# VHH binders against o26223, part 3

Target 1, 191 residues: o26223; the task's number for its first letter is 1
Amino acid sequence: MKLLWTSQHIKVTVHIDGKVSKMDVLEAIKTRRSIRKYQDREVPEELIDKILDAAMCGPSAVDERPWHFIVVRNREMLEKIPEVHPYGAMVKDAPVAIIVCCDSSLEKIPGFWVQDCSIASQNILLAAHSLGLGAVWTGVYPLEDRVEGIRRLFSIPEHVIPFSVIPLGYPAENPGTRDLFDPDRIHLEKW
Short names: E, the ipSAE of ESMFold2; O, the ipSAE of OpenDDE; V2, 0.75 times the mean of E and O plus 0.25 times the DockQ between their complexes.

## First folded at step 11 (VHH; framework vhh_7nfr_2)

Design t11 (at its last look DockQ between E and O 0.62; V2 from the best seeds 0.00; counts 0 for: pae O 5.3 > 2)
Fold by ESMFold2, look of step 11:
Structure t11 (fold): chain B 191 residues (1-191), chain A 120 residues (1-120)
Amino acid sequence: as target 1 above (191 residues)
Amino acid sequence: QVQLQESGGGLVQPGGSLRLSCAASGFDFSDYAMSWVRQAPGEGREWVSSISYSGGSTYYADSVKGRFTIARDNVKNTLYLLMDSLKSDDTAVYYCARDYEWGDDYFDYWGQGTQVTVSS
């Protein structure tokens, strides 16, 4: 009898097969692309829940966790976002969008909410990618006209600041991977 | 396939004017923001101006603000750049580009460029 020692270092890759995919973290970071074309296919509520759970796992300044999220599935509302977001035309074609907001009443250190909401936004992009979805960050803050436009459209109170709009869906494009590593951007010990 | 074709460049004297055009085809032009980007010989590409998909918002680099005007005609699928008060620093190849503003590949398609030369 031959006893075999096995050590399984499972590298999970994203599968386009309709079930939840597992993906190595570094692979997710390196292969995530901005996706602006989506299939005419609903995104299950359970996947949105997983994405928002991941969004809330990010660190925040002094653990302030200032983020709130608006999940938009209503077709009429999605079609109105481009009216107040000059670069948001792809949102009308998405099955769902997530609006990342800061509740300023939760802010403990002024101004760090931007970093906090940026972390949450990036986690949304990575989580969506790991689940076989595509997404793109569209900028709202700090552009005052966009902030106010989104605030009006979604009845967001004055103390809550819309930060980003992230349309997402099953991808209808594949831009491929890119090698963006640039050693000249790395400085040892000093500039 | 996405196609962008610039025209209207040429040789002009300092203080002169030019009107650049960019004909777009192969995509729904009215769904996209557009930009002008220029490149002088031996230099990197420099953003010049951007316009929202509807034309309702326009943006300009400080170096051209007040002298250049970006516009679009969504019926004719054409982007324009009206350049007034041209100076030697404006000499470059001017490209139109499809513009997403944010994210990977935010300029995903480029035209072939049109040469603008400002000299005496």
Scores: ipSAE 0.193, ipTM 0.622, lowest interface PAE 5.1, mean pLDDT 88
Fold by OpenDDE, look of step 11:
Structure t11 (fold): chain B 191 residues (1-191), chain A 120 residues (1-120)
Amino acid sequence: as target 1 above (191 residues)
Amino acid sequence: QVQLQESGGGLVQPGGSLRLSCAASGFDFSDYAMSWVRQAPGEGREWVSSISYSGGSTYYADSVKGRFTIARDNVKNTLYLLMDSLKSDDTAVYYCARDYEWGDDYFDYWGQGTQVTVSS
């Protein structure tokens, strides 16, 4: 089955004039892509705030909300992340990255923090996209070398677990959209 | 244009060794993690091994741990897979792939593959 890449030119109308184009939630979900190339353009703090606000709006187990966020703009630090993250090469090219962490002291039910931080991370991606930014999820947990690397680099205390690194910026690529619907993955009533 | 070209496959007896190569072009090779993926007849694609952009980190599927070694030469823009102690179950087309690990796609470019056949 030749996946016909219908290059639907999603006109990401980057409204130059700061007007955040309103994107509905389904559009955001369906059109979001991982972006690993960024423009040499700063991301306004206001957008980061909005993204972080969205990150904190997700559900969590028993509303434990165990997440913390490190916002990294320092170029030297961004350039160091790839040294401890083998798949984080693009982070050095991003104007900003968000590190999603779990504070284990906030966990109420053991083990659900992974889901919680995943939700937060996904919300970051969606929010970024809706705001005209590109982002990508780079996994940290559960790989010990990455966890420890990020921990050391950012002086993260032992009870706090780095979960993901999400570089973001204005996109310098357009990978297009995909139809990922697979009816074979849908089971009615039973497997 | 991104290009990946595998080579080094062939017929080998069980217990034998092969060295696969993947020549990369059309992009900055040193900026990307690379992987080997294989597909046996009638089966899906199976991840075999990955290596970080710098070569500092390597990962292996359990099925090949201790037998296969992934390596890269960023000067030569070449990815390698050293395969020792080959088994019949290793028979597959082996693909070189550029990967990002996470995101929408794990791999964004693939080679044409090279056939590895392990048979007595």
Scores: ipSAE 0.025, ipTM 0.413, lowest interface PAE 5.3, mean pLDDT 88
ESMFold2 (binder alone), look of step 11: mean pLDDT 84; pTM 0.850

## First folded at step 12 (VHH; framework vhh_7nfr_2)

Design t12 (at its last look DockQ between E and O 0.37; V2 from the best seeds 0.00; counts 0 for: pae E 7.9 > 2, grease 26.1 > 24.2)
Fold by ESMFold2, look of step 12:
Structure t12 (fold): chain B 191 residues (1-191), chain A 120 residues (1-120)
Amino acid sequence: as target 1 above (191 residues)
Amino acid sequence: QVQLQESGGGLVQPGGSLRLSCAASGFDFSDYAMSWVRQAPGEGREWVSSISYSGGRTYYADSVKGRFTIARDNVKNTLYLLMDSLKSDDTAVYYCARDYEWGDDYFDYWGQGTQVTVSS
């Protein structure tokens, strides 16, 4: 993606099907909402590539980069995810889902892979939003029955840990914006 | 169309019991986690209890642990809240809600509520 300089601020510019997006990074962060209703419209592979590129830009513990991503477009597989994920009913209606996984053989510091995959997952949400898509994070890890269910469904090896399932598509809802800033959560110098 | 219909509220003395029911229709009830949320006069909505889609996991607010029991019947598409040892502080409108667990707007559908009043 190409960055454009201005004298007042830096805006992230993203190419979407030959068009330039003008969403400021702080606005993207503030306006992203969980989207669970999607249009019957394909998501181009180019947009998925951009989203996964963004996912891999996240920092990781000692640069271990333990993440792997499964892109699921097959209707039969998308329809099976709710069988093992009780909060994933909207996944069957999504045109595509991304499963974020940890390859434990890449782990350098025990336990930090959760932070690493959380960063990648949030980057997926923000990148999707900046590209005009809606997404929602559905939790898999640390719930063992969900982990094992997803692992079995997608033939994921024992050393690979499914972390999250993120359905996405062009949004069919608009929940609006929220003001969530709470100064009482800010502590200067000490608690 | 998703519908949630609560019932079973009423007036009860302190120390008494009530069983609330929530009839669900218009969606595959057994695919969703469900929650009870209450709202006392002049207060915001307070989460009370949640139950996983199968009923295998239950969660309770500290204020109701040991006194309330959440349950579901996936054959009858009904959510329950058994309330024991009721206190005046439990007086509220009780809502059932469909629960996504994670993300913004994690309660997406609500019932109309049923009034529970605990007084002597």
Scores: ipSAE 0.013, ipTM 0.416, lowest interface PAE 7.9, mean pLDDT 87
Fold by OpenDDE, look of step 12:
Structure t12 (fold): chain B 191 residues (1-191), chain A 120 residues (1-120)
Amino acid sequence: as target 1 above (191 residues)
Amino acid sequence: QVQLQESGGGLVQPGGSLRLSCAASGFDFSDYAMSWVRQAPGEGREWVSSISYSGGRTYYADSVKGRFTIARDNVKNTLYLLMDSLKSDDTAVYYCARDYEWGDDYFDYWGQGTQVTVSS
């Protein structure tokens, strides 16, 4: 496991505004930030349904759609996740978390399920943001210790692979926006 | 205000040992995973080690595996890095960081760093 470094000190401000954002797709993408602090406020089931609907709208290899989702609201379970996920501390403070999983029995082409579940996970993040929620992607796969930890906690069968844990809630922080456009990463025709 | 303050750096010979400490304040230390990151002169910052909020999980860069040990005391709000079998390549400024593994930001706070120099 290797972590990447960001060179900037981040000032986090408390964000209390839980208003639903009606934003276009580009705005959603550009303004989305990882949110790791949440209000003491429940997320309506209707919003979770919308988020899960979005999660299932992404493409998948040969339309294999291998994803499954565990919606976790139980406080005891949420509090246990950090014990097996070293960067999952915020999960215990979230009103809900979605665990994205792959059913390997649905896989048609080996290996593409990672892409499929990644797309689903990103769609969860974008949808959450567009709905006025904050979320963060905490990786599970491919780290064996995390995979097995989550598997045990949630009694996930062997043929199902936990991929990510995504806590969600109304934001209690505002990391701000960043311009991440880098023209040096764009190559025309050739490298 | 979140504050992280590293200490324990210094000059050591190859094969020597150091213990770095990071004093944390201004936040609930036990709620956050913590990391050590280092930066050698002219090089980019390199992740060294991470520890979960409870200390139950630890991770190391390949370059330090078997030599370094990350630990924490949540009562004392202190992060530690035990460095054994130090090499010249370990020479760097070592930073304590409050970290997030995934997303837009990997660290939101870090200390001023402590210099570690390994030289014969």
Scores: ipSAE 0.019, ipTM 0.362, lowest interface PAE 6.2, mean pLDDT 88
ESMFold2 (binder alone), look of step 12: mean pLDDT 84; pTM 0.856

## First folded at step 13 (VHH; framework vhh_7nfr_2)

Design t13 (at its last look DockQ between E and O 0.78; V2 from the best seeds 0.00; counts 0 for: pae E 5.9 > 2)
Fold by OpenDDE, look of step 13:
Structure t13 (fold): chain B 191 residues (1-191), chain A 120 residues (1-120)
Amino acid sequence: as target 1 above (191 residues)
Amino acid sequence: QVQLQESGGGLVQPGGSLRLSCAASGFDFSDYAMSWVRQAPGEGREWVSVISYSGGSTYYADSVKGRFTIARDNVKNTLYLLMDSLKSDDTAVYYCARDYEWGDDYFDYWGQGTQVTVSS
């Protein structure tokens, strides 16, 4: 049985160093890699704005859109994140990081905020990649020590839950391509 | 070239203690979280413990929590695992691994492993 997929093509056009870069959505998804090494190069604010715009375009449960974003460029703060995040070493080397948070007061249906913030986080990764940047998802929630560590560090209110820390920068590594398609994970009509 | 070499394994009685070491080379050791992973005969690999790049944060699997201590010396480029109150179920090959947790990969480099056998 052949699965026919209809896809709408979304193209992103960006100007990087005077050059126009175009990447369609499928290309962005398929070629995106976690990047943990960054160039000693600042990320323009315009790119961050585009990334955040993309982050807010994802769906959410009953359109609750519970997400908030902390943009961190301060070197001292970036250097402190690894102290409370055991896998956050690369954050100290990034020119910028985005902390994705949930405002629980905006939640309409309990529990879906995790999915909402996940979608936002993934959109950040895809947008970054499409713009010629590298990024990686470092998980905060649901590990309490990380949640509280980030909360204290950034004075985040109790009703707001830090979800992920995403360092971004121009990539200083190039991970190879991968094929992750697994037909054994596809079930037709029933399990 | 990235190299990880485990040592310190051996035969020990239940209730005994053992200290594993992992010598790292070929990369900036202080920039990476490091993990211990073990594999018992006929079983899959089990994550044991992780330590942050600076040693400021540590996590443990429930099976070893309270008994094992992960540590590192960034000057010596060495990872340690202090194992106390060893049980027969701790018998496995123990591997040192460079750790990323989230992303497209979890571990990118492994040592050859060191055998730990807990038996009366």
Scores: ipSAE 0.031, ipTM 0.450, lowest interface PAE 3.7, mean pLDDT 88
Fold by ESMFold2, look of step 13:
Parts: sequence; structure tokens; C-alpha cells
Structure t13 (fold): chain B 191 residues (1-191), chain A 120 residues (1-120)
Amino acid sequence: as target 1 above (191 residues)
Amino acid sequence: QVQLQESGGGLVQPGGSLRLSCAASGFDFSDYAMSWVRQAPGEGREWVSVISYSGGSTYYADSVKGRFTIARDNVKNTLYLLMDSLKSDDTAVYYCARDYEWGDDYFDYWGQGTQVTVSS
């Protein structure tokens, strides 16, 4: 990979310290932003695998784990998502999108699947960010027209509920970080 | 430089009509959903209406449904609000805004606003 040329050809050993460079969890949470512009650059399957592994690490109500994920790389399909999602124009420009779904047959406590899939969706955003990718959550559930549009487009069965569409790619924008801490939202002991 | 410039406001009698325009520049207008938002004197900002990037979907606040029509022209990069059957409650400064619906900056750019006054 690296081409080294000198008048005296040298074969060198490169020492890499024993530390793996990783983004701190609090840093990832504080610096993640919604990214809607992407480079014309493929996202390796390996990174998608890591992101989905992270998505499935989220807690769920009584460990029901109701989530399923559809990975969309097909250009024609990515271009069709905005036709059923009025705010999803950026999806046509993404190299890949992940659709987070709930399989209602896996529910053990009714109604908590929304929290479960929200946790998985947020983990996708954080994992993507930690891997140098940008992503954005676009809402599907609870808007019935969007739910049915996505279900039809991807042949999702009636008992499976598409929850969110998350386009992602290497970012082509940098909105910067935000300072959102608001101590007025914190209540000690009671209101 | 994202720029949004509203026009078409004015003084009108109850039951009257107005057409607001918003000229957009500095971004790919056809890639964004666009909203109208209004602010009455002494009130917070109230969302009025949104139109999808293509113009294929529109949504309205209950307070204006059936009376207002949002439209866009992606060739001219212009957003419109057609206001009919105006009421005194519609008196406000009307803003054109870029709309993401979900995310970190829900309305990230706003116009300067145009005043609509509905007075007997």
C-alpha cells in the first residue's frame, strides 16, 4: 500500500502501540449529528455488520428483541423510498439505508416495541458515527401512509411494522457540535 | 448562502384572500420539504403547513385546514401559501422555513417574514 522510495532501499519494521483508537461513548453521543449529504463512496459490508451488531445490543422490554433490519443498497430501491416518504429526499443520494422493523409476533409486552425499535435505531446512529459515517433517522411509524408505503415497497408482511428508515454514508457535510444541556429540565426528588 | 425571502403580505379584511411567495436560493430547493410558520403578536411560533420536496404531499395545521393551500414550483424555486377565508386569528408574521421533520435542526433556515394583518 505505502510506497517508500529512497536512494538507499530500506526494509523497516513499523511499531504500532498496543492501544486501539476508539471514540469514547460520551463523545459519540455528544458529537453525533443528523447527516443528510453523503460522499459518492460505498460503505463496506463489514461496517454495516458492525452497525447492526450494535443495534442488536440494545435492551428491550422483557428481552423480547422484536427488531428486524432490511439493508438497502439497490439504487433503484433507494430512489423509490422518497416517493413514499415525503421528507426522505436524501435517501436517493445515500449509498445504503437501513430499515428498522418490528416483528409483532415477537412482542411479549404489548406496545413496548416502539421503545425497543427506538433504542435499536439510536444505536445504529451512534455506531455509524463512531465508524466515521453519517446517518439520519427518518420517521415512518406512526404515520400509517408511510408504514404502508414502505411495507408495500419492500414486501414486508402484515405482522411486521416498518419503524424508521436510516440512510447512511461517509459524510459530505459537518454541521458541528451543539451545546444542548439545559439544567431547567432536571428535577431533583420531585417537580 | 441559503436565502429565503417572503413577500405578498398585507392588510386584508376578514373573508379576504392573500397569496404569499417565498423565493429560495443558495441550495437545491427541490431536495427539501418546505414549511410556512407564523407568529402572532405576543405568541410563540406556530407551524402552519408543509409540502414535500416534490410537492406530492401536503399537511396543514387544523387551524388553517380547508382555507390555506401550500404549493411549490421547483423550476422557479418558489414556495407559495394561498390563503382564503382569512380571519382575524390569522394575523401574524409568516415565515418560510426549510423543513426536515425529524432530526437535530428541525427548521434550520428561516426567511425574514412577511406581515399579514386581517382587520375589520
Scores: ipSAE 0.089, ipTM 0.536, lowest interface PAE 5.9, mean pLDDT 87
ESMFold2 (binder alone), look of step 13: mean pLDDT 83; pTM 0.841

## First folded at step 14 (VHH; framework vhh_7nfr_2)

Design t14 (at its last look DockQ between E and O 0.01; V2 from the best seeds 0.00; counts 0 for: pae O 7.0 > 2, grease 26.3 > 24.2, placed apart)
Fold by OpenDDE, look of step 14:
Order: C-alpha cells, then sequence, then structure tokens
Structure t14 (fold): chain B 191 residues (1-191), chain A 120 residues (1-120)
C-alpha cells in the first residue's frame, strides 16, 4: 500500500530510554481518537515496547495481571483478521496490531479480568496516541464468534481468552477533536 | 536553533548510486529518530525511510526497500541515505526531517531539500 503523505499534529518519535513524553496525561486522554487509516510506514519496535510497557502498568484486581499480548506484524496474518472480525477491516491496512489476551489461569477473582484487560487496552491507546501513533480498539470479547475466530487464527490456548485487537500505525487521517463532557451525567451525592 | 541541511543530490543515470547527507545542529541529535522524505514534481510528499535514535532500527517504504540504506553518525550529527539502483521514479527533492512526538506536523523540522534527478 502506497499512501501519500498526510500531516498530523502528533508524530511518533523514537527517543532514548527515560525521556518524558511531550504530551501530558490529560491532553492524551482528551485528544485521543480512533484512527483507522494508516500510512505506509513501519512502527519502530522501540515504540511498541513503550506501548506494551504502558499496557502493563495499569491496575488489576488483587494484582492478578492476567494480560498477555500478541504483537502481529505478519502481513498474511493481519490480512486474515478481518475474516473473523467484521469490525476489523482496518487491521489489514495497519503495519502492526496488538492482540490483548487474558490468561484465565491467572485470574484470582472471577470477572475482574475484563476490567484488567480493558485498562491494558486503554493504556495501549493512550500510549500510542501520546507517541504519535493512531490506533483503534476493536472488541473481540465477549462475542463468541470473534473470540473463537481469533483463537483459531493465532492458535491461542483454551485457557487464554482474546479480548481485543488493536491495530496501530502512523495516522493517515485526522478526525479532529471532540467535546464529550456532559454535565447531565454527573450526579452530586445522590442520583 | 534547530537546523537541517541536506547535500549530495545531483544528476545520475538509471542504475546509478548517490549518497545524501543531512547535517543536523541546534538539538541533541541522538535523542530523535530521523527520516527521509521526498517529493516528486506534481506529487505529494512520500516518506522514504526512518532510523531510530541509536540506529538500531531502520525502516523503508516499499518503493525503496532493498535499494536504499539509511544510516546515521551520532558523533558527527549527520544522517545519510545511500541510494543504489536508482530509477527514474526516484527523481524528487529529498528532505531530511526530524521526528517529533508532539507538534503541528508529523515532523517538526525540515531541511531545504536536495534535488535528485535520475535520467538517461
Amino acid sequence: as target 1 above (191 residues)
Amino acid sequence: QVQLQESGGGLVQPGGSLRLSCAASGFDFDDYAMSWVRQAPGEGREWVSVISWSGGSTYYADSVKGRFTIARDNVKNTLYLLMDSLKSDDTAVYYCARDYEWGDDYFDYWGQGTQVTVSS
């Protein structure tokens, strides 16, 4: 895929270890958007490492940390994901995708793994954005057909549950910013 | 003040080779990934290659894979692009660009560019 250059306000930068992101936490949260179009440009492994590090920094129930991550760069595999994930069409256009999974054998309290993997997935999105990458959360769990599809495709053991597929790349679109603040959703002291 | 200055462009025959250089100053060169970007007449800008801060990771556009090599010398604050097996389609102005994680563009600084012309 050969795409023309597009300008974005955020760019992926590979810094030496220990450097602080130029984007603060609130800015990352407020300006993050789902990105589904990507440039024909590879994502450095160093950035993926930083993203995965962030993914593992979230809290988990009783510190169970049940998450596992599959990093997918193989074009054939990326192109197959849309076959089992109807909402995953953009994955075939991404240079890399992260599949977030739960090892159920690590779960200590039933049901909290969904929260744990959600936190990890959100941290991936925020970290990617802060580093200048575009990403989107494509849900796998709890849809059984998607879960089984991804499981088969990547030979994931039965005790491991694929949770989300997150394609990443240099953005080839700029959807703009949104103001989603709604005071009507805030209740003081009581409903 | 951040400065990037490209050199090494010129006229070359198909199948020929060129080496571009980019002299960087005004910032800690080894803190940033660096890229080459090119623009042909009447065409949009095209990303060519990127190299990580240490040089440990390099990536290329499909159009140049196997022919171009990006390199850097962090002691000399210089970025390089070795171009082999040049084709007419490689004709463009080549820019050195500094990667930046937060700004108004994908790259926060550009050089003036150097012209590469591949013609028989």
Scores: ipSAE 0.018, ipTM 0.302, lowest interface PAE 7.0, mean pLDDT 87
Fold by ESMFold2, look of step 14:
Structure t14 (fold): chain B 191 residues (1-191), chain A 120 residues (1-120)
Amino acid sequence: as target 1 above (191 residues)
Amino acid sequence: QVQLQESGGGLVQPGGSLRLSCAASGFDFDDYAMSWVRQAPGEGREWVSVISWSGGSTYYADSVKGRFTIARDNVKNTLYLLMDSLKSDDTAVYYCARDYEWGDDYFDYWGQGTQVTVSS
């Protein structure tokens, strides 16, 4: 098992308040937590740009890159998300949210867009964390009422599928780290 | 400061009914989805049912679907579980929990539990 879980550390340069910081990629992955409480503090546009750049660095099926992103800062729109998302109440308290969408006209292999948008969504979470922000994934797809509710609220066309809503901001909580490694989930050679 | 207090458990015969209540305080109850979770002796916790913040959406585990009904009263800050057609497999401590659905700590606060025993 040690042989299968050994990896090299990769440093990620982080710009926080105009300063560069270094965070090991394994540290970022292991310390990222779902953050649902945010400071009353705007997130600079530069940080959102860096997060979306990171989101688009993910691999996709045959490089189809089916993702689109809606950046929501408008207070009135953020406050309406709970009307169509049963778990989205914390979004009204976030300074910004990112909606990850699939443009189905960009699919090259049917159905892999879910994996593609999941990769982009996870990269958003990690990039936000590495920049000193907190974020949480709220699920939209595959729940029909949520998909249609978000589509209607943001005027998303029928060939575009909203996948996730990710509120983010400077964290107002610190849940700490977890030890979740479970060797019983590891199967060598076969089940 | 967040408190969840379950009540309404007890001993019931197979085929019987119970109504569980969960009184919530210390937070804006109508901002949160709420779940019932149960734990039988010597077993892990099993999710039972969830209701959206507004009460507009409900979901059930297959083991209780058609027999249990989740409801909420956002004026009284109370969550309910109406349990019908009870069977021995339903014997457990029942907890209410505040539910975020997704992410780390998606159940962040739990009640103390109320015992339901289904026995002849």
Scores: ipSAE 0.144, ipTM 0.581, lowest interface PAE 5.7, mean pLDDT 88
ESMFold2 (binder alone), look of step 14: mean pLDDT 83; pTM 0.839

## First folded at step 15 (VHH; framework vhh_7nfr_2)

Design t15 (at its last look DockQ between E and O 0.40; V2 from the best seeds 0.00; counts 0 for: pae E 9.5 > 2)
Fold by OpenDDE, look of step 15:
Structure t15 (fold): chain B 191 residues (1-191), chain A 120 residues (1-120)
Amino acid sequence: as target 1 above (191 residues)
Amino acid sequence: QVQLQESGGGLVQPGGSLRLSCAASGFDFSDYAMSWVRQAPGEGREWVSVISYSGGSTYYADSVKGRFTIARDNVKNTLYLLMDSLKSDDTAVYYCARDYEWGDYYFDSWGQGTQVTVSS
């Protein structure tokens, strides 16, 4: 790992020579932040493969694994996503985006696909972070306009539901750390 | 330096209309989705509306859907919120925010807000 300073004095950790620094799971979870600024640097296919592998390792209801993934690198397509996704502005600046989808035909128990795809999406974020990439979860489902917009752009069949768009890239920002622990959200035995 | 400045708030009767503006400077306005967020007295921050960088996509909170319209002028670096059919429950300080995301928002700058009071 090499620490680089950007012109904006942002500390960026980059992986050199394809070596992946191992990050423990708690560190990954606690230090992950949504990254919306990316370097002008391509993400190796090998890293995307690792991220997708992680995405498919999450649990799903009765192991239905309803998820599909569209990997988007085409600049034209990336630039079109913000047109149908209000929170997707950063996608046009990312070297790659993953669209997480649900194939409804694979659903075994109704409604759990949202949880399944959420888990997959989160695993993408965590994996990306652990690999020295930045990512952000931009929700598509359940907002109809976003769903249909993404569907139309990528010719996604009706039985497949786009769930999230996750741009990825080497981070060009450092939002810092957050302390999100809130003991008021913890209830013992009862509400 | 990124700057956002809201204006256009005021006192209005129920059923009335207001137009809020947000002047943006210090960044490429056209590169960012913009949101309106409001905070009523004693309540938490509530997301109101978002518009994509080009204006091609908009979304509204259920509480304001059909009554509010978000718009932007990328030439003027200005975000707008047209508020029609205002209700007492719309009383709040309204803020414009860059790249707001529900549940995981990103704010690096926002204005002081503008007060909207709906009262008979």
Scores: ipSAE 0.016, ipTM 0.306, lowest interface PAE 7.3, mean pLDDT 87
Fold by ESMFold2, look of step 15:
Structure t15 (fold): chain B 191 residues (1-191), chain A 120 residues (1-120)
Amino acid sequence: as target 1 above (191 residues)
Amino acid sequence: QVQLQESGGGLVQPGGSLRLSCAASGFDFSDYAMSWVRQAPGEGREWVSVISYSGGSTYYADSVKGRFTIARDNVKNTLYLLMDSLKSDDTAVYYCARDYEWGDYYFDSWGQGTQVTVSS
């Protein structure tokens, strides 16, 4: 360890035998897996704040930023989500879930809110992974029964559309990495 | 540790019926959505049907709607597929699977399969 220093916004440690211990963005994208089993361990509010900050960094159509986020830690509420979401059984075991919503009153270009909220949702998954957490996206929109079930459960007003429910926690499983690159999906100049 | 065992396949005439079963062990069956998936000779696997963890919601591929019924018994840890009005195109090995809707793996565990053959 020859040199330790701290800048105003970044702390970087340089080792003669190793590299700085933070996750590269390509590494995060390639190694993120859907995690559905969580340790019985609280997730600090600091980490949720960082994840939501990352969620809001995504681009949006004409900078409309239509997203709102509901952070759910209440055990009783987490246990009720599976009652309205057929794939949401793991949510009852998560220490926290984030509900990504669209406020339709913020929409500037009709119909692009789905892309906007998808970007925010993926950023949540990547940020959680980079912080040592596991998460999974469970779909709500466009399934009307799920949308209304989640809206009722969390008292979400009619002009706000629940898009996704993302349970997260410290992972209790490790599915490993995958090589998914497929050159046949790449088209040069035209189809 | 997860074990899924399909049974109930066989040879049947067109227009006939079969009931497939899938016995589950090694996990909390009532916490998972479950699917049937089939593989015809020389083809990839085709999703057939899914049932929610409680049994309250069911979904079917268009190719089987109105003919197949998925069900579960969470006391016996068993998944079922009732197949009616069978056609030659239904000939396949049928697998049960734990189902995740999203992510990089929709089906994380598979049974060994049971052969259904529709021929006359």
Scores: ipSAE 0.006, ipTM 0.363, lowest interface PAE 9.5, mean pLDDT 85
ESMFold2 (binder alone), look of step 15: mean pLDDT 83; pTM 0.836

